# Designs tried in a protein design chat: VHH binders against F-actin-capping protein subunit alpha. Part 3

Target 1, 308 residues: F-actin-capping protein subunit alpha, of Arabidopsis thaliana (Mouse-ear cress) (o82631)
Amino acid sequence: MADEEDELLETELSYDQKKEIAKWFFLNAPAGEINYVAKDLKAVLSDEEVYNEAAMEAFPVYNKTHMICLEMPSGAGDVIVSSYSEINENEYLDPRTAQVAIVDHVKQICTKVRPANDEELPSLYIEEYRYALDAEIQRYVSESYPKGMSAVNCVKGKDNEGPGSDFELVVIITAMRLSPQNFCNGSWRSVWNIDFQDESQVLDIKGKLQVGAHYFEEGNVELDAKKDFQDSTIFQSADDCAIAIANIIRHHETEYLASLEVAYSKLPDNTFKDLRRKLPVTRTLFPWQNTLQFSLTREVEKELGLGK

## First folded at step 1 (VHH)

Design a8 (framework vhh_8h63_2)
Fold by ESMFold2-Fast, scan of step 1:
Structure a8 (fold): chain B 308 residues (1-308), chain A 126 residues (1-126)
Amino acid sequence: as target 1 above (308 residues)
Amino acid sequence: ELQLVESGGGLVQAGGSLTVSCAASGFTFSRYAMGWSRQAPGKERELVAGITSGGSTYYADTVKGRFTISRDNAKNTLYLQMNSLKPEDTAMYYCATGPSWEDLLTYFSKPGYDYWGQGTQVTVSG
């Protein structure tokens, strides 16, 4: 009998069923690959209305989750699209240039920019801390990630006006190594939340690092490693806080990347050959591939002494 | 230590055929994706064909149906068979290695992740 894929292709699906299936594939596309998934889905669906509606619903969620980086017009630099930079629907703040990018999510382009208004920017006091941190993070990223991008946004405390105010900054770092012609992609995403609480005299730092490697020759193997970090530092001057935070981020990220590189370099050649023999020849992630991806990620983490 | 050495270029008449080869050393060839890029006079370098470690292939629209990429893992050699050559195919052809998925993370921090040989010149007259 026909398998589930064959039955799906032969069975008439409702509009809503096709849309939800399309959205699922878009939302589960690997980092940097949503347009390749889109091309395949458009061919399968053969229904422009279903495709367009699914894309309009899925791309904004995908783009924010993956923190895509878009070039702003007039040489104003780049904006990172994320829930942390979202001001309004399709509008994303770059506090570095004090501009709001208007984004076409499905096309993944910045169509225009406007100046940010005063309510959209952090207070002068908070901006001193944001600016100093942004400068240190840019130095770190330029040294450590050749095509990396970063942003430092204020999450809370825009209306606070001076010393003794509590506020939260978020540091986002993204880097991608895309080689779809060779059927492999690498991605790095990190989000660091820094909670500035004056009364405690310490900053609470929480990091979430996500590393992806997708190999999609003769099937799809997606290595998705996530690690949470916690740290703290002293609430000091803007410059001193920036240096301390950047050093903490550099330490954790450099150590984690180095450990992953060592583990991957030591995987035996037979492991890749065995995986290839078990994978179907498609670019679509299947449930059994998720099991293999999880197992391989655990093997790497166990070799490094990392438990999750 | 990584070396890519191209050969097989030359002068050929429009409509003719030519095969260029790339001898690879200094890495585990069978585990890496390989490709051919070309640079025509006055133009930017473009990727024209790619082949994965398992043999899946990619072709630029300009050469699809005319060029065939292949690899011989026993000989650590990459090939590009070029048929129905046009004057527009005149270029320096470069062998390249793509990222290995096992070490993709190193490409975020290391310059020169895409290694290129010296190239081999293909000239199509007519």
Scores: ipSAE 0.000, ipTM 0.185, lowest interface PAE 14.7, mean pLDDT 75

Design a9 (framework vhh_8dlx_2)
Fold by ESMFold2-Fast, scan of step 1:
Structure a9 (fold): chain B 308 residues (1-308), chain A 124 residues (1-124)
Amino acid sequence: as target 1 above (308 residues)
Amino acid sequence: EVQLVESGGGVVQPGRSLRLSCAASGFTFSSYGMHWVRQAPGKGLEWIGNIYHSGSTFYNPSLKSLVTISRDDSTNTLYLQMNSLRAEDTAIYYCARETPSVLEIYQRFGMDVWGKGTLVTVSS
């Protein structure tokens, strides 16, 4: 009844639609698991061009959002890939070593390193505050996160030219616990923005904390918890500011982790099974690929427009 | 007791907007993906879209320009914003909780808890 062209349109996804589906799966991969998603997606997609283009668009966003940590060559240290360290899509600043890492996002490697230019570094005045804070944060992270990494970056967009200017530092802490033998992967990401306000002589502190967990022994359960914090302290010497900020961060993070202890220690699958047993259960599967095919079929059948 | 309760349905005029709410209780709402599904009289279930625990959304492409799904984890509430309502949007609207996600992307996901639904009638 339908001609061959109409039949093909009913069954075939466009290049752009396949690419957007692939990008969606990459961007929603759990922390530390994008390469598992990549392997599965490559097996499902027969089209290598779609896969490659989707990966090139998605991996930079994923890597920055998850704040992945990469080793710089020749023992040059580690860099945290984030919007705060970003110079451009492929170049990321490590202010601790005054180096710029050149990153291959899809391979998740640092391919080479160069020295940072003076224009890429904060003024000497701001660097004194950054350095002192970085030292205190490193002490905190080494004590509290056995596999944790941290960076303290200066936020661009403010006048950073010396005493009397306002400036903003950002503290990034990331930690991963990959425990595939116990069928559980965990991640910690915290971002603390510290706004140094010279006229008011105060520091405004804003924290964003994110904990991820993926449990996959029997079934697959993903937990994602986010919390925002606000605090303030007085604008003092670099050393005094660093100690005060590190103590504020330590206080909020230990309090939040304590509050999560009950939730995360109660992760046995029996909790989820008990919940499901108490409910009227309807299992309906919605295959994403069939949903998109159905949309194309509707538009062909109606003949009037593709405005959706 | 795990419970999902939809609200905000009723009779609306064509071309108007309507926001549906889904109140969740008895589970850690912020840890679960959520879905909206509708059923028009005499028709099967039509999937509208979902929102993951991360806040990422995916929509039925035929409805994407007409609807927005959002969530407020502080109040355990899921929302469906509908714009430019048509007579064909008359349906019972259900919110549903997603079953645990799967690592392998080619596997399908399902829904394990459904609300009772709320009726939306688009009159002319």
Scores: ipSAE 0.000, ipTM 0.124, lowest interface PAE 17.2, mean pLDDT 76

Design b1 (framework vhh_surovatamig_d1)
Fold by ESMFold2-Fast, scan of step 1:
Structure b1 (fold): chain B 308 residues (1-308), chain A 125 residues (1-125)
Amino acid sequence: as target 1 above (308 residues)
Amino acid sequence: EVQLVESGGGLVQPGGSLRLSCAASGFTFSSYAMSWVRQAPGKGLEWVATISGSGGSTDYVDSVKGRFTISRDNAKKSLYLQMNSLRAEDTAVYYCARTYTIRVSGGTEYYFDYRGQGTLVTVSS
């Protein structure tokens, strides 16, 4: 019928069009679900070359955006893959251990590790501030996020040798609860930019918090809550800055999580019990492409600030 | 501590106007969306209107669109609701509420953690 007629027209899609469509599905996969999307796309596309190229282009972007955590081999610890730790596409710095993880993005594994060189690490002056903050953040995360991970990276001014110049540290906190056997996934991601402004003797603090939940057994319930924060504090000693920053982060995150718990208590218990996800009964490319075309147009319009 | 104090309620004739105010304290007002929520006698809470932290976006329940205007003054830490063309069904206790905007599949949801004690609006002849 119409689906079969539409399927015939899909044979006219160019290689580049198929690749961009596949990339869009990878990039819009919910947290922890990119490999489920990969399995579905591989079944639908039947073109291993398109699939492989789309995966090679999309997985690095996805992994950095979702700030995935990878175990470094031989008990070397864990690394958070993000734009803030990125040396190049395949190399990511763990500043806590002064190690660089070499990453295979499509397989989502750390294949090997090497020591960081001096050019990749912050100066002793900056490291004093980074280390103190990292210690306070680790304490906070261990208390507040089961199996949570954190990193503190210097993103500007890492070669400053003393007072007189601005620098920027970024705090990353990630936590994930994956339960695909129960058709449920949850995630927490927060990024805090701390701009140490020497001229004004002020720390400008900007936070971006994101929490996601996806229930998908039969029916689909997806929650994606985002919150931006701004704060400031006085530029003082490394230890005093670390304590003040950690307290600010703890305050905002605790308040936001408490508000989300109140929000979740307003949802009927039966809502999540009654909703389940089913795989599509048909995997034809044309209805799939029409759905994608609508979504892509909508996303482009939103990103450009066009439309509502 | 978070405090929200509503004022401006009273008795008004159908077709009349009222302006409600809410004074906020104990949090960074400009960082939060804010809402007006009402409760008619013997009824549950009904969301009325939301304004974003910057004031750049507003949303309204269908029954008040074109009649009510939500606004804020971040410097004064105040929220307002201008109510025009009032109807008997607008009779309710009106609450100021601190708001979280949560994007769900296909739409948006508003969740509230704090609300004030309310101000009574009575529309009658």
Scores: ipSAE 0.000, ipTM 0.170, lowest interface PAE 15.3, mean pLDDT 77

Design b10 (framework vhh_5j56_2)
Fold by ESMFold2-Fast, scan of step 1:
Structure b10 (fold): chain B 308 residues (1-308), chain A 128 residues (1-128)
Amino acid sequence: as target 1 above (308 residues)
Amino acid sequence: QVQLVESGGGLVQPGGSLRLSCVASGFTFSSGSYYAIGWFRQAPGKEREGLSSISSSGGSTYSYSDSVKGRFTISRDNAKNTVYLQMNSLKPEDTAVYYCAAKTRYTFEVSSGSYDYWGQGTQVTVSS
């Protein structure tokens, strides 16, 4: 049964107001937490129809915005759900395996998989650039992000069969560390739009990096940090291009993570330092993690009168 | 059952030309049963080298090896279920066994491991 506050919401708010409030909570759920918000909303809303309609409208937007990773059935691999991989309503391309995942957004599952048809795939000319870039990005992600996933999608010009026409590739990198039993969740999302001006052999790069963290033991602390980047380079071949783009991405992401480390190291509250350590964005081999561990050890030693 | 058969190889003098043919059985090149047909070669003691490919649509072609760009041309005749490799201005270093291969998964990978079905190969010898 609803409590007195829940009864107030159910009696004083219209259907549309309840739906928009529920939808707002879904869309503003921290990374990886939309199902916890769903459970809370079901406890507040007595009207199953309001809940179902809000969920059906909100989950597709949330899933694409957060770039959720779903397992495709029968060992077909994983797909990243995003506006960049969306081919048709509820259909998302994994360009690495040339398969289309059919998704139930509210359940957050891939229900079916089918081969992509030729019209959904880039030409062999474009695929050379996509494949080379995907290979370099996979190397970078494996070195830099524990349990990180990546995809390289062609979002414009996929039908180009030779040089001279512009095309666009999008690099997506996503990583999540979900530890609700420890009251902490962390996420990394980066999107790099790469616009190839093929006649002039110039490419323009636009990146958006986003870090999320939520700690909810003995309080509620949420971090949402984002940074936009722009860059450009010239290209001569798909391989040289892939290496150059991956290096630019690595440089900007490493610089941003280093800047976050400096900001977190200046915080007096150990809670914020704990949130940073739980983010799935770097390996322990990266200097910033080793620097943080060293600094924390020195702080403890100084307080105990040990070490100088 | 999918099978590819190469023909048109042989002995040729430097500067000569050859046209290799690859005939498919058990599937048609006009069907959606494959993504690309590629030509590869392997000389004794060397790794298999990718030369050129043609897509399932027949519109997209790609040359992998810089040493053959401008000299070798891939083409397709869907009515004859045949893919061709036209080789011009042949050099002694072009001496190798030439293979036709079909890729049933769409991935841009030109390594031999990415191709599912292979022909028996046809010997090309460029010597005076």
Scores: ipSAE 0.000, ipTM 0.231, lowest interface PAE 14.5, mean pLDDT 76

Design b11 (framework vhh_8h63_2)
Fold by ESMFold2-Fast, scan of step 1:
Structure b11 (fold): chain B 308 residues (1-308), chain A 125 residues (1-125)
Amino acid sequence: as target 1 above (308 residues)
Amino acid sequence: ELQLVESGGGLVQAGGSLTVSCAASGRTFSSYAMGWSRQAPGKERELVAGISSGGSTYYADTVKGRFTISRDNAKNTLYLQMNSLKPEDTAMYYCATKYTIEYKPGSGTYVFDYWGQGTQVTVSG
């Protein structure tokens, strides 16, 4: 029946219908898997123009939504592609290095970099807060997420030259564990909006955490879990608030991961329980290799009837 | 300068509910983050709830799901609605401002200051 379904997709649908279906598959690809979906779609579609047009429309949206990390050329470091870092079409600011990455979305590569100009960067006043927070978040991410990436971007009030005016920073944390040879992929994304009410020395924190996992050996099982958080604190200095914000983020993320472990452990489906253990967090919290070996052994025991 | 007067404390049975209020005087109530801290005799002071000028809320793990903090900027009043009260909730409750929340792995620490006299909440079993 699969060959018949593929033929119907190619021959019975209009150009626009084929393009929208292709875009839907691209946009709903699991984290880290859009190129596998692309390969499969290209094999099914006989029309290269439909494929190319769908890819051109879908990849930018997918890349920003999934906050993909791209290596900048010539050892310039990595950039996180997101709506928060977008300066112009296909141009993304790395505020840590003050570089702008020019991105080819369909190829998922950074083609070149340039220095950011003064108008693209926050004022020195705002940069003091951004820099302090970025340093604390980098420390946290290096401890908690293997191969994790983070960025702190100013999204409001970047021109403020001194105290008394509101501004907003966004903390992005992203981590992926791609293991297609073992038929599993895991992802972590968190976005923390920090609204600074500078005259009152108050800040509001709104977090959105998203966990994805996909296991596709002899089947297809996906996990997509989201949670929103709120918090607030007051501050006296850029360094004080950076430490406070990083600690608040650490607390909520650690608590959420613990709550996922408890919640999924109560599910009767062992497949979903196994997926949670493939999350892209430190080996200390989630023993990836040992958990995978245990799951495979249990499956063999069930098949042979030697385990209860 | 913001000045704070707490009220609404009293004796309540375990499992009951109570609302404490904080009346503020001064020019800038709507611009301050506010909170509720408590201290039982012989124990350290604990921040139990916080609310920003924008309305974002924080709760200590000991009270999450039971307590609700709210503010009425038109009345210059802060509230703490306490549900499902336990004997362990017995404390002097203080209206708080100028605090920083700091979390350590496995535990949270709180730094704060306040200007109220407090209101006593006693939960009997």
Scores: ipSAE 0.000, ipTM 0.103, lowest interface PAE 20.9, mean pLDDT 75

Design b12 (framework vhh_8dlx_2)
Fold by ESMFold2-Fast, scan of step 1:
Order: sequence, then structure tokens, then C-alpha cells
Structure b12 (fold): chain B 308 residues (1-308), chain A 122 residues (1-122)
Amino acid sequence: as target 1 above (308 residues)
Amino acid sequence: EVQLVESGGGVVQPGRSLRLSCAASGFTFSSYGMHWVRQAPGKGLEWIGNIYHSGSTFYNPSLKSLVTISRDDSTNTLYLQMNSLRAEDTAIYYCARQWTYRITTGGYMDVWGKGTLVTVSS
């Protein structure tokens, strides 16, 4: 199969086309699975230069999009890699510990940490709101998500020294969750943008929730579901805002998770075993991988504007 | 109960066209990709093509000019249009539900119909 894939990629495609196809596979890897895709691509591609260049371009985008969590060395805690914490391509702020993580994207490791400088941190005025919210979110996550991680970053108005100007905080929550059906592994990503509108004395809240489920035991089924939310509350003290925001997030996330569990309950406990019993032929993988690879190559080329 | 039922097979003369149907029930048809597969007497299974939930189609290159796959989500029906039928097109034709929502995993099938026989003879 590797030889057939190599033949399609190496004999029919230019260097740039191979690179863009490899990048497509990396960027479309399921949550937590990019390294499995990497191993497969490295085995298929005989050209290490194409592989290395595609990986260097794709991993930073993937890592930020999936908001991967990396352990900082020497017991410094964990950092969530995202566009919201990004100082530059290799440096990501953990505002909770006031540290900057130096990240190797392709290896998915934090190689070093340094203290954040004053210019990278929010003002004392903004930090009062960020800290209070972070504390409430940590309480919520510890109660609701086993092994869940969270961060609260200031993405606008970090230099505000007092009342009178708008600012924005972003709450990120990441967690692993197993479906109660025992047939799906789950991953959770949520991002909540909180726009503190000081002039109108209102907080405008926008949530984006994404859940991934992957059934891998006896086969391969992937679900990727997204949900957007809108809410608002009044602009109060830092502590009161934090409590109100955390309650709003808890409410929406709890209801969405409940709706997903209802949806997953429509997958019978014996789905794969029952289906096998009823089939006139066994489940089979046809040798169409080279045909699918060829079709995918052409479709990706069209999407990227590279060819016919 | 998840079911796929093929119909439209029969005896047809060489050079003519035939359309097969596959009626789906017991699942949200519009959310799944679907495949057509055939098996000629004494031979192995041959993949014909698939159609994603979006309507995008991919075909076996050996058959691309001879077949068209389409779907009607309002009636939960999958179609295979075959043109310029030849004796070698004699086979049992199966529809099958796509197992993966992303193609990077190699494309498996989890539910199959019972098949419909197409015989091309004069």
C-alpha cells in the first residue's frame, strides 16, 4: 500500500503539490492523533524534505487550532497552546503562572520556560478580572472535567489602567471524556469570548464548543461536532462577573454534554457486533486505497488551486 | 433496524442502460456516505464508487466513464446508473454504508444490502 501511495505521490506530483497534500493530511488529523498521521506520511513519503517542510508548516496551525496542552519543564505546570496565548510562533503565555513557554511544535514539547515580562502581562486593573475569572473556571473544571485544563487570557485591552474602556477575556477549556456507551473516546474543546463593554455596562459572551469522538477498537468511526452559543450578563465587580460568567459557561456546557449523551445513546451498545451478525458478507476493506488516494489528491489540488 | 435493500436488477441486453436503487432505513441516511460494490460470478468483490453525504462522488477509474452514482436524501435512496452494459458487467450489485466520516482512515463499510443480480445477455 505504501509503494502504491509513493507511486501516486512521487511519480505524478510536483514537490509543492506533495507538500500541500501532506499538509492537508496533517491539518485534518483527528484531535490528539496528528503523530499517528505523521508516522503514516513519513512511511509513505520517500522524500524527507517534503515531510519535514509540510510538518514545520502544519504542526503550528494544528497545535493552536486543537489547543494542545504541554507540560512545562521542572514542575512549572501546563500551558495551553493557542492563538489567544501566542506571543510569537514559538512562545506562549501562561497567564496563571506569569510564565512564557518555548514550544517545539513538531515534537509537541515545551523545551524551556521564562518569566513573562511586564509588557506581556495585563495591567493590574485587568488582572483583577482575569484572576477572579480564572479561579472560578478552575473550580468549575475541577468539578466537571476529569483531567480538564483551562486558561483565561486577555486578548484586548490588557493595558487598560482603569474603568472607561472595553476589554476582552477568553476562557479556554480542554478535556478528555469517554462516552458512557463504551464505544467512543471523546475530546472536548471550548472557547468563550467575554467582551467587557464598560460604556454599556454589559458583558457580551460568545461560546464555541467542539467535541470529537473516535471509535477505534474494532473499526474506525469519527464524529466532529461543533456548537456556538451567545449570552450576556451585567458588568459588575470582578468577583461577581467571574461567578456569573462561570455559571453561564457551566449551564451551556452541561446542557450541550447532556444533548450529546442523548445523541450517542442512539448508537446501540452492540452497534458493530449487531451489524456484523446481519451482514451477508463480512466487513471488508477493498484495495481502493490507491483510488481514494488519487481522488483525494485531485480534490485537494482543486481546493488549493494547484491543478485539475 | 439498519437496512439497505437493492432493487432494479434483472436481465438486460448488451449496450443498454440500467439504473439500480438502494432503499435505506433505520438510520439518518443524509449523514452517511454510501458505496456501490459488485461481485461477478467466481470473482472477488470490485469497488464501483462512493458518494459522500455532501454529494461528492469518487469512482473506480476502470468504471468511471460507465457509471454515475447519485442520491435522493428526501426519499433515503441511493442510485447507480450504468450505461453501455457489457457481458462482463454481469454481477451481484451491493450497496453499502460508509463506516468513516473522514477519508484518511482508508474507507471501510459497515452495513451491506443483500444484493441485486444483473445479468447482461442477449
Scores: ipSAE 0.000, ipTM 0.131, lowest interface PAE 18.4, mean pLDDT 75

Design b2 (framework vhh_surovatamig_d1)
Fold by ESMFold2-Fast, scan of step 1:
Structure b2 (fold): chain B 308 residues (1-308), chain A 125 residues (1-125)
Amino acid sequence: as target 1 above (308 residues)
Amino acid sequence: EVQLVESGGGLVQPGGSLRLSCAASGFTFSSYAMSWVRQAPGKGLEWVATISGSGGSTDYVDSVKGRFTISRDNAKKSLYLQMNSLRAEDTAVYYCAKEYRFTYSGGSTYEFDYRGQGTLVTVSS
């Protein structure tokens, strides 16, 4: 069955079909593993043009959705690559240091750094709120996520010079841990949108939390769990808002992690208990051969209009 | 051979209700926790609810607490999900799962060794 389908895939795929399949594999690579997918795809496709076009289209999307962290040169710190920090395809703002990172998406490196100009930064009024929140979130992240990174970006209303206009801040938290001996990758990503509604004197808070785990010893097991949250608080001073928001985020994230542990403790599967204990641990081997063949067959079947 | 067969999905207006069912065979149903997992169009798998083997413990994702109720009938080897006050965001294919075992299948695509075909729930006006 599988051999017959693999023969069909390799003899009948068009250039555009191969490119879309390659893009799909890149975009669906587990957190931190896109370069392993890249290596395997390059070998399988044997078509440098298809590979290069797919990579150029997929890596920017992947990097932003996974909120990858890149080291800025000369000890300038790290930047989180996301749609919330994006100035353009290759430039991403770190508002904490008032710097713009120039990114090579396919290589996943920050090649250059420049100072942010005044038009790229929030007003002094907005920065007071952003700075206070950033400080509280850094404290929370340092306590709760080993090697976690956070950023607070202004995504709306950055030119607001004082009361009477709404603005929006976004809190991003990302964490990933790796260890070669456990054959497991773990990731945490959370995004909190905080809409400062000045006229109503309310902060409207929306969170999206995502935890991923990938266990690849003696097989291949992935977990992707997501959670959306809603909350609100009073529009107060910058310091009071920061404390209230950080406490809300801490509460929901702590409760969510606890609920995941309880849910998985009820399953008669020691693999998930191990993933919970050893989340997140580094990759040295990824058994792509069988998994890639199965996925490639299913994706081509969809594109050809075969199957459901 | 383990088999899980879902049913009860369909088109429903916002605020409506649906009851999903899952018929299990090929294993000792009462000895295993069971879960409902969903996949919205263009998104990954999301855990919705779990019930212990005895039925004595249940857990839910917060977005469905108070709206969805998971239950089971061990004599009939059946799992249920009562969905009330449905929202557009609940639109997804719903899967009955014996164990949270995900077989990697193209990036983030997930496969279970033992899961049903799924049942489509569409919430739209």
Scores: ipSAE 0.000, ipTM 0.093, lowest interface PAE 18.9, mean pLDDT 75

Design b3 (framework vhh_8dlx_2)
Fold by ESMFold2-Fast, scan of step 1:
Structure b3 (fold): chain B 308 residues (1-308), chain A 124 residues (1-124)
Amino acid sequence: as target 1 above (308 residues)
Amino acid sequence: EVQLVESGGGVVQPGRSLRLSCAASGFTFSSYAMHWVRQAPGKGLEWIGNIYYSGSTFYNPSLKSLVTISRDDSTNTLYLQMNSLRAEDTAIYYCARVKYTYTSSGYTEYFDYWGKGTLVTVSS
């Protein structure tokens, strides 16, 4: 018979520790790969409750951070899941179609769609600026990004009925690059905050671009690059603002992507071979009943030639 | 560019404490697990411990009573607090980032970036 005292050994992983480790794997999954992680974790974890709770906590954070795109049912279009589009828990606004998508985060599906309420939409005055910008961004994205998606959301000042008050629009651009023939998978995301300042008659523009790439021809080489941008322009008509903003975004993104492609192609293979240490953990050999520290220490020592 | 820069090393007397820092840049620090590893003169690498994005820590059992790992996500800084230092703790101390990758062979964790190290010398 098992000694009941053995169940209380502090050297064993607690429920919370197992959940935190599982959440770490989910949240550190590469772009587009969280479901591969989920499959493996579900197989390794004997405790279905630990898996379910970790997934319930991690998937919403992962989905919003990676700005995943989900197809809305019945031909209603696509929605970008992000903190900028979040109306309520599991509800995300598509401002282009004025629809709210109800999302199952763990399954990564849009289960239902409803019309947005008047309180959830920007005023007619703000919508004029949002609509014009959305149209120009759609043109840019269709020309520049394979299978790219975009959204323009109002995140401040949505109730402004006319001139005299500041408001803020956010442009989101997301795209996936799947090219297994060239041994490369990738993703790109950009977020542009445009602060419309009525009293000073200026637009303050802040951008953040994040690019992920996974190259797997000879081993694995990964690029995860992030860049912040700043710019400004004058507060004009909705159409003129839209053209100016789209031009600024196009310029910065084109220059940065060109720079990243040069940097990526010139990355020395020997640098990664010298610095990268593999710590293989398979479903068969990863014992959740033992401390991760024990397993990790053993693998680190084996990889680094310690103990012999 | 991802960069890890250790600091706080130097000469310290036996029995005293020392805190090392690792300044991280070029990635979302709060989303990654971070590790401390050391190498004593004439010896191989020794794993000290790690801290997950959640703040949970795991230590080499031989060192657990002597060290504490912490992080400050607001400043992108990793810390190693060492107490009751002995001559045997003389080593170059490295901070390292671990990345998770799923492959056809299952889970893979690897140290994808290392700092240059900071030297700690324990002597009278």
Scores: ipSAE 0.000, ipTM 0.114, lowest interface PAE 19.5, mean pLDDT 75

